# Ledger of designs, part 20: VH-VL binders against Putative pre-16S rRNA nuclease

Target 1, 151 residues: Putative pre-16S rRNA nuclease, of Pelagibacter ubique (q4flq5)
Amino acid sequence: MITIEDFKIKHTNKVRFIGLDLGSKRIGVSICDERQSIATPFKTINKTNTNELIDELKIIIKDNNIGGIIVGNPVNMDGSLGRSAQSVNDVASNISKSIDLPVILWDERLSTVGAFNLSSLLDVNVSKRVKTIDQNAAAFILQGAIDFLNN
Below, E stands for the ipSAE of ESMFold2; O stands for the ipSAE of OpenDDE; V2 stands for 0.75 times the mean of E and O plus 0.25 times the DockQ between their complexes.

## First folded at step 9 (VH-VL; framework fv_gatralimab)

Design t28 (from t20 with heavy chain Y33W S108E, light chain Q27K; at its last look DockQ between E and O 0.50; V2 from the best seeds 0.00; counts 0 for: pae E 4.8 > 2)
Fold by ESMFold2, look of step 9:
Structure t28 (fold): chain C 151 residues (1-151), chain A 128 residues (1-128), chain B 111 residues (1-111)
Amino acid sequence: as target 1 above (151 residues)
Amino acid sequence: EVQLVESGGGLVQPGGSLRLSCAASGFTFSSYWMNWVRQAPGKGLEWVGEIRNKALSYTTHYAESVKGRFTISRDDSKNSLYLQMNSLKTEDTAVYYCARGPEYILGEGSWSDWFDPWGQGTTVTVSS
Amino acid sequence: DIVMTQTPLSLSVTPGQPASISCKSSKSLLDSDGKTYLNWVLQKPGQSPQRLIYEVSKRFSGVPDRFSGSGSGTDFTLKISRVEAEDVGVYYCMQSIQHPTFGQGTKLEIK
């Protein structure tokens, strides 16, 4: 795991990031473009342990030339770390130990609503939006982080 | 039906070592976090430590009073929880309970499920 | 560590009378999932501890409805509307938002 400052130093605009929503039963994955301008929903991982998640992430990383991983951190509104944040931190730490890419926790309270609302203006039917709910949360996380890093 | 049974308590000298065991039955042991809680004679309950399940790579956490001296481990194939106690002090004299924590799957835990069941306890006495 | 402070530490009641136990935590027990992880545990004489209440106010299976929990944030209360002889023991509040910590216990005795 690295600080957001170290992540900013190590990243480039020639590489894509993925965003992870680890705080749900299904793991939402999002991806951004190489210019790190827009995050989009990508896929959902239905895994039950960290090793299986890591194996799937390695495939995604190779197939999409991923150079960094953003993990949503569901801290409480007062900034304290509850059970959800503790669980996410533990999983993110194991990812960081097993995957040789920058991994950073992004405080989900800092994500911009405007960036997420823009992605919601697209014409998407109800069935498709329901299917992608986990992926949309992951996109919100990633969009907030890339907006912060490039601002 | 759901049961936890501690064993391995006894009398030990200060500076000695002791290993406690907890045998689990009636539930899917490998899906749960497991804990040790102790109670000194005439005193309240004190959490000793936890070991998480395979989904969290069996990560352990300890109370400051035992950190560096106690080691929690588990063997999911034997439905067993262990507490290795080294460098024992008279202050470690207590009834030791194993207690089942929450079921945890990646990103989801039954965080309200503490502690049920508790074992019946095993007594550790540290005295010269 | 989250410190849990109970008052009173000892309580003597006449059967049929109400009892009230206060528990204060050093930090909010409200998690980002919207739940508050405050528990009450009873240890009867000579027995292992047993669950009483979870999520502030929810009774565990088999717990009589004369037991009720309330509170929010850092301030919590366990009430027994009519104390019975079977209620004697030590009551602990316990937080489970982090690694569990217990209050000092409140010993309930019958006068």
Scores: ipSAE 0.150, ipTM 0.675, lowest interface PAE 4.8, mean pLDDT 84
Fold by OpenDDE, look of step 9:
Structure t28 (fold): chain C 151 residues (1-151), chain A 128 residues (1-128), chain B 111 residues (1-111)
Amino acid sequence: as target 1 above (151 residues)
Amino acid sequence: EVQLVESGGGLVQPGGSLRLSCAASGFTFSSYWMNWVRQAPGKGLEWVGEIRNKALSYTTHYAESVKGRFTISRDDSKNSLYLQMNSLKTEDTAVYYCARGPEYILGEGSWSDWFDPWGQGTTVTVSS
Amino acid sequence: DIVMTQTPLSLSVTPGQPASISCKSSKSLLDSDGKTYLNWVLQKPGQSPQRLIYEVSKRFSGVPDRFSGSGSGTDFTLKISRVEAEDVGVYYCMQSIQHPTFGQGTKLEIK
């Protein structure tokens, strides 16, 4: 795994990214264009274990000429890693070990949408969560990352 | 009834090895992380390590005090948890408990909390 | 590792009187999901540990209402409104936001 900052330094060529949201009730997948300008929702993966997820990702990666993997990292507002972040890190680590592509954990606090989502998650009332953000979380995660890379 | 039963404890010399087992029943074992916790005589509780479930590729983590010497594994088909202890030290003397960890399902983000239930424990004594 | 610190380490209580145990964590136990992962565990003499409280204040099934947990962030308290003989044992606070760590334990005895 590599940080987004290190990736930005080491990689000058633009590649297509796949974005992963592992924090919702489903695994959201997004893909960006070759220009790294727009992230688009791609599909939802309904797998029960990381190995199955990895197998599915390999297919998507091959079919879409993906050159990197962005994974949303639900870091706590204070910078600590809670249960969700730990699980995400485990999955990302396993992905990194199995797929020969750079895997980047994207701190969701760095994106406006992500920050809003995190704030919503901290709300005691789960019903107040923005459903539209949840449905497109993978795309928002990826968009945040590529926006960071383009700036 | 949800139950955990440890076995395999005994007397071993320093530098020796021992394998503990934990048999689970009454719940979907494969959905849960599992933990080992130990308690030295007259002392408090110390987390030894965990093994996460298949959803997380059976990832393991260990306390620094046992890292490199202890290995946790599981067999979901047998509802069994294991603790392989190598290079045992006198300070490893303790009652060893298996304890159920959180439930985790990939993509659902649902959690149950730690350490329910605990087993009855099995005693490991490392002595010359 | 998150360090859990309990006070007092021992407590002698007359039956029917209240008891209070403090637990402090070296880091916040509040997670991004809005839950605070502080637990209380009781080990009665000669028995295995058992959970009493989770998420600061939630009682497990079968736990009497004389037990109550409170606190936030890094400061937590377990209270027993009326101590009974069956409450004798060692109480541990435990964090579960990361790899579990326990307090030193508080030994509760009856006077």
Scores: ipSAE 0.484, ipTM 0.833, lowest interface PAE 1.4, mean pLDDT 91
ESMFold2 (binder alone), look of step 9: mean pLDDT 93; pTM 0.945

## First folded at step 10 (VH-VL; framework fv_gatralimab)

Design t29 (from t27 with heavy chain G107A; at its last look DockQ between E and O 0.42; V2 from the best seeds 0.00; counts 0 for: pae E 4.7 > 2)
Fold by ESMFold2, look of step 10:
Structure t29 (fold): chain C 151 residues (1-151), chain A 128 residues (1-128), chain B 111 residues (1-111)
Amino acid sequence: as target 1 above (151 residues)
Amino acid sequence: EVQLVESGGGLVQPGGSLRLSCAASGFTFSSYYMNWVRQAPGKGLEWVGEIRNKALSYTTHYAESVKGRFTISRDDSKNSLYLQMNSLKTEDTAVYYCARGPEYILASGSWSDYFDPWGQGTTVTVSS
Amino acid sequence: DIVMTQTPLSLSVTPGQPASISCKSSQSLLDSDGKTYLNWVLQKPGQSPQRLIYEVSKRFSGVPDRFSGSGSGTDFTLKISRVEAEDVGVYYCMQSIQHPTFGQGTKLEIK
C-alpha cells in the first residue's frame, strides 16, 4: 500500500477509482467517473471472508475499468491507530497483496457524519438509510481522495 | 477442547539462548494472531510480542525490552508457535505463556479477543 | 506504549465484604468504533491468567455477577460486591486498543 501523496506523484492516467468503507461488517463501495470529479455510492458488500471480498472487488474492477482502490482509514480523533484502524489496515494490506492495483488509505475523521446527515436530509426510510449510510460513507471517502488528487 | 501447551523452558546462563515452543489444538491455528506474555517471579504480567497470520506475512511486534534479542515465529502446518530467545539477561527470568489473540477477519467494529486461551506456562531461569 | 496504573497494589478483605480496584491509563482507550478496550484479568494462585471483564463492563462467560466493571476514557474500576474465598489472586487491568499492556496487578487476599 502507498500514501495518497505518493500516488499523486506517480499517477499519470485518468482512471476510475472505487472507495471502500471497511469500518463495519457491511462494506460500503463507491465509484467515481472517468474524470475523477464526482464519487457516488455504488453497492454494499456483506462478506465475512477477505477472499470473498477480493473476488467481488475483482468483478467490480473488471466491469468498471477501475485503476485504484481508496480505503477509509478510521484513525481516532487524536490521530492514533486504535483497534478499528489496525483491523482496517490489516484487511487493506491483504487486498493490496491480492489485487494488482494501487491501494491507498484515506483519513476518515469526519466522513461518516456527513453521510448520515445527507441520508436524513433526503427523508429516506430507516432500512434505506442504514444501507445508504455505508455507501455514502464510502462516497465521502472517495470524494475526499479525488478532490486531493485534482487540486 | 481449545488448548495451548508450552515447552522448552529451563536454566540458562546470561548471554545464552533458548527456544520455547507452544503446541496448539482444538482451533484453526492459522487464522489467529498469536502472542507471548511473561511473568517474572513475584511480579506482574508483561506482553512480549505478537505474530500475525500468513495473510499478513507473519508480521511481528515486540515489547521494547526484548526487541533485537527475541524472535517469534510459527509453523502453521504443525500448529506451533515459537519464541527464540538470544542474549538472555537475568531480567528475562520468568514464566512464559503463549496466548491466543484475535482471529483475522474482515473489518469489524469490535476486536475484543485478547487473550483466550492462555497456556499453562513454561519457566525460564537465567542465572550465573 | 500505554501505561496502566493500578491502585491499590495489595488488598486484604474479610469474606463477604466488598473490594474495589482502580486502574488509570496514560491515554484514552476509546476506539473510533465507539468501544472502550479495557479488560480485567485474574490470576488465581498457581494458575494461568484468565479473562474476567472486557469492554470495561462486560463479564466473560462463567464470571459471577458480583464482579462489575465501570469507567470511561482513562479511569476505570473493578468492584467485587461480596468477596469469596475463590476470588483470591492477582487482578490486572489490561488495555487492548493497541498492543496489550498490563497494570502492575492488585493482590487480593482473604483475612
Scores: ipSAE 0.219, ipTM 0.692, lowest interface PAE 4.7, mean pLDDT 83
Fold by OpenDDE, look of step 10:
Structure t29 (fold): chain C 151 residues (1-151), chain A 128 residues (1-128), chain B 111 residues (1-111)
Amino acid sequence: as target 1 above (151 residues)
Amino acid sequence: EVQLVESGGGLVQPGGSLRLSCAASGFTFSSYYMNWVRQAPGKGLEWVGEIRNKALSYTTHYAESVKGRFTISRDDSKNSLYLQMNSLKTEDTAVYYCARGPEYILASGSWSDYFDPWGQGTTVTVSS
Amino acid sequence: DIVMTQTPLSLSVTPGQPASISCKSSQSLLDSDGKTYLNWVLQKPGQSPQRLIYEVSKRFSGVPDRFSGSGSGTDFTLKISRVEAEDVGVYYCMQSIQHPTFGQGTKLEIK
């Protein structure tokens, strides 16, 4: 795993990313365009262990030519890591070890609702897709990360 | 009934090794974190380490005092938790308890009760 | 590691009187999921530790209602409204938001 800052420094090519929300009752997956401009909900995964999750991610990565994985990191407001953050880190670590792509933990505190209208973005690009709260969360995570990368 | 039973304690010399076991029953062992906690004679409780469940690839964490010397493992098919103790020191002398940690299911977003139940403990004495 | 500090370290109480134990953590035990991971554990003489309270104020099954937990953030309290002989033992606060750490323990004795 690497930081978003390190990734920004090392990564020069525009590739598609997926975003993962591991903090919800269901695993939300989002995907962005090749220009890394808009993140959209992609899929909800209902796997119960990391290995099964990884297997499914491998398929998604291959089918969509994904070049990176952004994982939402539910850091507490005071900067401490709670149970959720710890579990997310463990899962992300295992993903990083099993999938030969950069895996980035995105601090969710850095995402601001005021930075963009997620609903508007989703309406424009995902009008025909089923929208769930979990998928929206994943899109929000990924959008935050790609916005950071573009600035 | 949810139950944990430790075994394997005994007398060992400094530098020796010992392997503790904890047998679990009455619950879905594979879904839970498991912990080892020890208590030196007349002292308080000290967390030794944990092993997480299959959902998190059996990740382990250790107290600094035992890191590099102790190894925690589990066999879900046998509902068993283990503590391999190497390079034992006199300060490792304690009653060792196994304790059930939280239940964790990927994509559940919930945590169960913590440190319930505790076993009765097994005594480890390190002395020359 | 999160440091847990209990006060007092010992307490002698007349049966029927209330008791109070304070626990302070070196950092907030409130997690992003909205739960506060503060536990109370009791070890009676000659016995293994047993559960009392989890998530600050929730009693485990079988724990009498004379036991109550309160607090938030970094400051927590265990109260026993009417101490009984069976309440003798050492009480530990324990955080579980990270790798578990325990307070020093509070020895409760009957006068």
Scores: ipSAE 0.560, ipTM 0.845, lowest interface PAE 1.1, mean pLDDT 90
ESMFold2 (binder alone), look of step 10: mean pLDDT 91; pTM 0.905

Design t30 (from t27 with heavy chain L106F; at its last look DockQ between E and O 0.71; V2 from the best seeds 0.00; counts 0 for: pae E 6.0 > 2)
Fold by ESMFold2, look of step 10:
Structure t30 (fold): chain C 151 residues (1-151), chain A 128 residues (1-128), chain B 111 residues (1-111)
Amino acid sequence: as target 1 above (151 residues)
Amino acid sequence: EVQLVESGGGLVQPGGSLRLSCAASGFTFSSYYMNWVRQAPGKGLEWVGEIRNKALSYTTHYAESVKGRFTISRDDSKNSLYLQMNSLKTEDTAVYYCARGPEYIFGSGSWSDYFDPWGQGTTVTVSS
Amino acid sequence: DIVMTQTPLSLSVTPGQPASISCKSSQSLLDSDGKTYLNWVLQKPGQSPQRLIYEVSKRFSGVPDRFSGSGSGTDFTLKISRVEAEDVGVYYCMQSIQHPTFGQGTKLEIK
């Protein structure tokens, strides 16, 4: 895994990123455009172990020209790493060892400004909201990260 | 009945090695994080390390006092937890307990479940 | 590592009287999931440790309701409303928000 600052130096605008929300029972996946300006919900992965997740991610990466993976890091409000963050870090490390792409942990506390802009453009009813809750969380994570990378 | 039974303790000289075992029964061993905790004579409890389950690729974590010298492993087919102790020091003299941590299914953990049950303990004495 | 500090380290109580044990952590035990991962463990004489309290105030199955836990952030308390002979032993607070660490223990005796 690499820092987001190192990633900012190394990345280009010619590839898409995916965002992962690993903190829920179903794993939300988001994707951005090649200009890395707008993150949108993509799909939900319901797997029981990290190896199954990695297999599905490899398919998504190949099919969508993915050049980087952003993983939400649920740090505590005081910046410490609790059980939730430790679990996410373990999964992200395993992804990084198995997939030959940059994997970045994005501090979810930093997403509030970027995610606000995305949510302002979104019109979601109750039924659609229930079906895409985890995908929307993944989109907020990715949007925060790409806003940071471009600003 | 959920049970953990440690074995393999004994007397070892400083610099020596010893391997502890913990036999588990009465629960789905492969779904749980497993831990070692020790207690030096007349002292309090000290966490030694943890091994995750298959969902997290059996990732291990260790207390700084034992990192690089101790290795935790498990064999889910035998419902068994192991502690390999190398380069033993007199400070490692303790009763060693195996202890069950939380059940973890990917994306869902019962993080509150430290520790139940505990084993009876096995004694390791490091002296010359 | 998160340091857990217990006060007092020894406590002598007349049967039927209350007891109180303080535990302070070097950092907040509140996780991003909204739960506080503070535990109490009891080791009775000659026995293995046993689970007593989890998530600050929740009693493990079979623990009498005269045991109560309270606190938040970094300050926690275990109270026994009426101490009985079976309560003798060493009480440890333990955080599980990260790699578990224990307090020094508080030995409870009957006088």
Scores: ipSAE 0.141, ipTM 0.699, lowest interface PAE 6.0, mean pLDDT 85
Fold by OpenDDE, look of step 10:
Structure t30 (fold): chain C 151 residues (1-151), chain A 128 residues (1-128), chain B 111 residues (1-111)
Amino acid sequence: as target 1 above (151 residues)
Amino acid sequence: EVQLVESGGGLVQPGGSLRLSCAASGFTFSSYYMNWVRQAPGKGLEWVGEIRNKALSYTTHYAESVKGRFTISRDDSKNSLYLQMNSLKTEDTAVYYCARGPEYIFGSGSWSDYFDPWGQGTTVTVSS
Amino acid sequence: DIVMTQTPLSLSVTPGQPASISCKSSQSLLDSDGKTYLNWVLQKPGQSPQRLIYEVSKRFSGVPDRFSGSGSGTDFTLKISRVEAEDVGVYYCMQSIQHPTFGQGTKLEIK
């Protein structure tokens, strides 16, 4: 696992990322283009444990030439880590141990800051890729992260 | 009835090892985090560590005071929780309790609360 | 780790009189789910600990209504409206928003 800031320093290659929203019973997965400009909803995963999730992620990673994993980190507004953040960290840690890709925790508080309009960005692809509201959350997470990386 | 029963306590010399067990009954053991808490003689309660459930790949966390020396494990098929204690110190002398942690459903973000119930405890004495 | 600080550390109460224990946490125990993860645990003499209150003010099953919890953020209070002999023991506040940590304990005795 690596912070978004540290990753930004080391990040040189433009590769596709997936974004994960682990905050719901159904795991939202998003994917970005190779230019890391737009994140779009990709898939909803219904799994019961981390290992099953990892297995499915391996397939997605392989099939889509993914070079990194962005995980939404539900940090409390005061900066503290609640139960959700702790569980997300555990899952992300296990993903990092099992998948040989950078795994980045994205502070979700940062996604709510700025003039980001998910709806405007998704309008182009929403009719094709949006399946569930959970997928939208994952896209929002990933978009925030790639915007940070590009600026 | 939800119940936890600890066992395995005893007298050991410093540097020795001991393995504690906790038998759970009356609930779906595999769905819950499990914890060890200890209490030194005449002292307060101290969290020792936890093991999370299968949903989180049995991730463990330890208090700094026992990290590297103690290992928590579980066998869901036997409804059992374990505490392997190595390199024991005199300050590890305590009554050790197992306590049920929250129920966790993968991705739900929903938890029950901690420490319902507690076991009756098993005594560990580390002395030369 | 979140540090829990209780006051007082000991309390002697005449039966029928009220008692109050304060607990302060080093950081907010309010989580994003809207719950505040503050617990009160009682250990009676010679017994294992038992939970009294969870989420600041919710009584566990079987806990008499003379026990009440209140507070928010980092400041919490356990009150016993009318102390009885059976209430003797050590009371601990405990946070469970992170890995559990306990206060020092408050020993309640009867005068």
Scores: ipSAE 0.673, ipTM 0.874, lowest interface PAE 0.8, mean pLDDT 91
ESMFold2 (binder alone), look of step 10: mean pLDDT 92; pTM 0.930

Design t31 (from t27 with heavy chain H61R; at its last look DockQ between E and O 0.61; V2 from the best seeds 0.00; counts 0 for: pae E 3.7 > 2)
Fold by ESMFold2, look of step 10:
Structure t31 (fold): chain C 151 residues (1-151), chain A 128 residues (1-128), chain B 111 residues (1-111)
Amino acid sequence: as target 1 above (151 residues)
Amino acid sequence: EVQLVESGGGLVQPGGSLRLSCAASGFTFSSYYMNWVRQAPGKGLEWVGEIRNKALSYTTRYAESVKGRFTISRDDSKNSLYLQMNSLKTEDTAVYYCARGPEYILGSGSWSDYFDPWGQGTTVTVSS
Amino acid sequence: DIVMTQTPLSLSVTPGQPASISCKSSQSLLDSDGKTYLNWVLQKPGQSPQRLIYEVSKRFSGVPDRFSGSGSGTDFTLKISRVEAEDVGVYYCMQSIQHPTFGQGTKLEIK
């Protein structure tokens, strides 16, 4: 695993990324375009263990020109790692050992606040933006990360 | 009838080694994180370490006081948890408990489930 | 490590009277999932520990309703509304938001 800051320096612009919400039974997957500007919901994975998840991810990676994996990191509001964040980190570490692509943890606190502030600045209907983001946490995670990368 | 039974305790000299076992029954052992907790004579409880289940490739975590000396392993086909203790010190003298942690399926941890049940304990005495 | 501090360390109670045990953690036990991972464990004389309370206030199966837990953030309390002879033992608070750590224990005696 690498930091998002290190990835910003090293990443390539001609590949897509996927975003993962590993903190739920129904694992959300999002994907971005080749310009790395817009994240959209992609699919849901319902697997029982990390090996089965990795098998499905490998298919997605091959079929969609994926060059990086963004994983939501559900840190506590004070920045500490609680039980939920530790569980997500363990799964992400196992993915990183099995898939030869960058795996990056993205602080979910930044995605929520940043996405809301951005929609307000762009004079977007806040109610509509919140509903879209609430429907797929994986897309929200990925959008926050690619906004940072394209800063 | 969920049950954990420890064995393998005894008297050992400092610098020696000992292997503890914990036999599990009455539940789907492979779905659970498993833990060791110890209690020195007249003292409180101290967590020793945890081993995750197959979903997380059996990754382990250890208390700093035992890192590098103790190794936790499990055999899901035998419903058994193990603690290999090397380079034992007098400070390791304690009753060692096997304790069941949470059930984990990918994305679904019941993190409230520390600890039930506990075993009856096995005594390790490290003394010259 | 999260330090758990219990008070008092010993408690002598007449049967039928209430008892109260305080526990303070060195940091918040509230997880991002909205749950607070504070537990109470009882070790009766000569026995292994047993689960009493989880998520601050939830009683484990078979635990009498005279046991109640409360608190939030870093400050927690276990209360026994009417102490009975079977309640004798050492009570530990325990956090499980990270690798578990225990308070020093509170020895409850009848007298």
Scores: ipSAE 0.349, ipTM 0.756, lowest interface PAE 3.7, mean pLDDT 86
Fold by OpenDDE, look of step 10:
Structure t31 (fold): chain C 151 residues (1-151), chain A 128 residues (1-128), chain B 111 residues (1-111)
Amino acid sequence: as target 1 above (151 residues)
Amino acid sequence: EVQLVESGGGLVQPGGSLRLSCAASGFTFSSYYMNWVRQAPGKGLEWVGEIRNKALSYTTRYAESVKGRFTISRDDSKNSLYLQMNSLKTEDTAVYYCARGPEYILGSGSWSDYFDPWGQGTTVTVSS
Amino acid sequence: DIVMTQTPLSLSVTPGQPASISCKSSQSLLDSDGKTYLNWVLQKPGQSPQRLIYEVSKRFSGVPDRFSGSGSGTDFTLKISRVEAEDVGVYYCMQSIQHPTFGQGTKLEIK
């Protein structure tokens, strides 16, 4: 895994990313466009095994020409890492070791609802995709990260 | 019934080695963190270490006092937890308990952190 | 490591009277999932530790309702409304937001 800053330096070409919400019920997956402008809900994964998750991610990555993985990091407001953050980090680490793509942890505290209207962004694309609460969380994570990368 | 049973305690000389076992029954062992906790005579409870489950690659954490000397492992197929203790010191003399930690299921979005049950403990005495 | 500090370290109580134990953590035990990972463990004389309270205030099955836990963030309290002889032992607060750490223990005795 690398930092988002390092990720920004290494990636000069616009590629599609996926966002992962590992901290909520079920596993939400989001995807962004090649311009990295809009993140949209993509899929909910119902796997309880990390290896099975990785296998499914490999398929998604291949089918959609994904060039990076953004994982939401549920850091506590005081900066401490609770159980959720610890587990997310470990799972993300396993993903990074198994998938030959850059994987970054996105501090969810950096995402501001005021920066964009997630509902509006989703409404633009939701006509073609199934929208779930878990998918929305993943989209929010990814949107925050790509917004950071674009600035 | 959920149960943990420790074994393997005994008398050893300083510098010696001992391996403790904990047999689990009555629950899905593979889904849970497992812990070792010890208690020196007349003292309080001291966390020794934990091992996480398969979903987290069986990662382990140790108290600083035992790091480099103790190793925790598990065999999910046998519902067993182990504590390999090397380079034992007199300060390691204690009753050693295994205790069930939180349940972690990938994608569940929740934690069940009961830290229950505790075993009856097994006594380790390090003395010359 | 998160440091847990209990007060008092010993308590002598007349049967039927209330008891209160304080526990403070060096950092917040509230996790991003909204749960506070504070536990209370009782070790009766000659026995292994046993569960009392988890997530600050939730009683394990079989724990009498005279036991109650409260608090938030870094400050927690265990209360026994009416102490009974069977309540004698050492009480430990334990955090589990990270690897577990214990308070020093509070020895409860009957007068």
Scores: ipSAE 0.444, ipTM 0.825, lowest interface PAE 1.5, mean pLDDT 90
ESMFold2 (binder alone), look of step 10: mean pLDDT 92; pTM 0.941

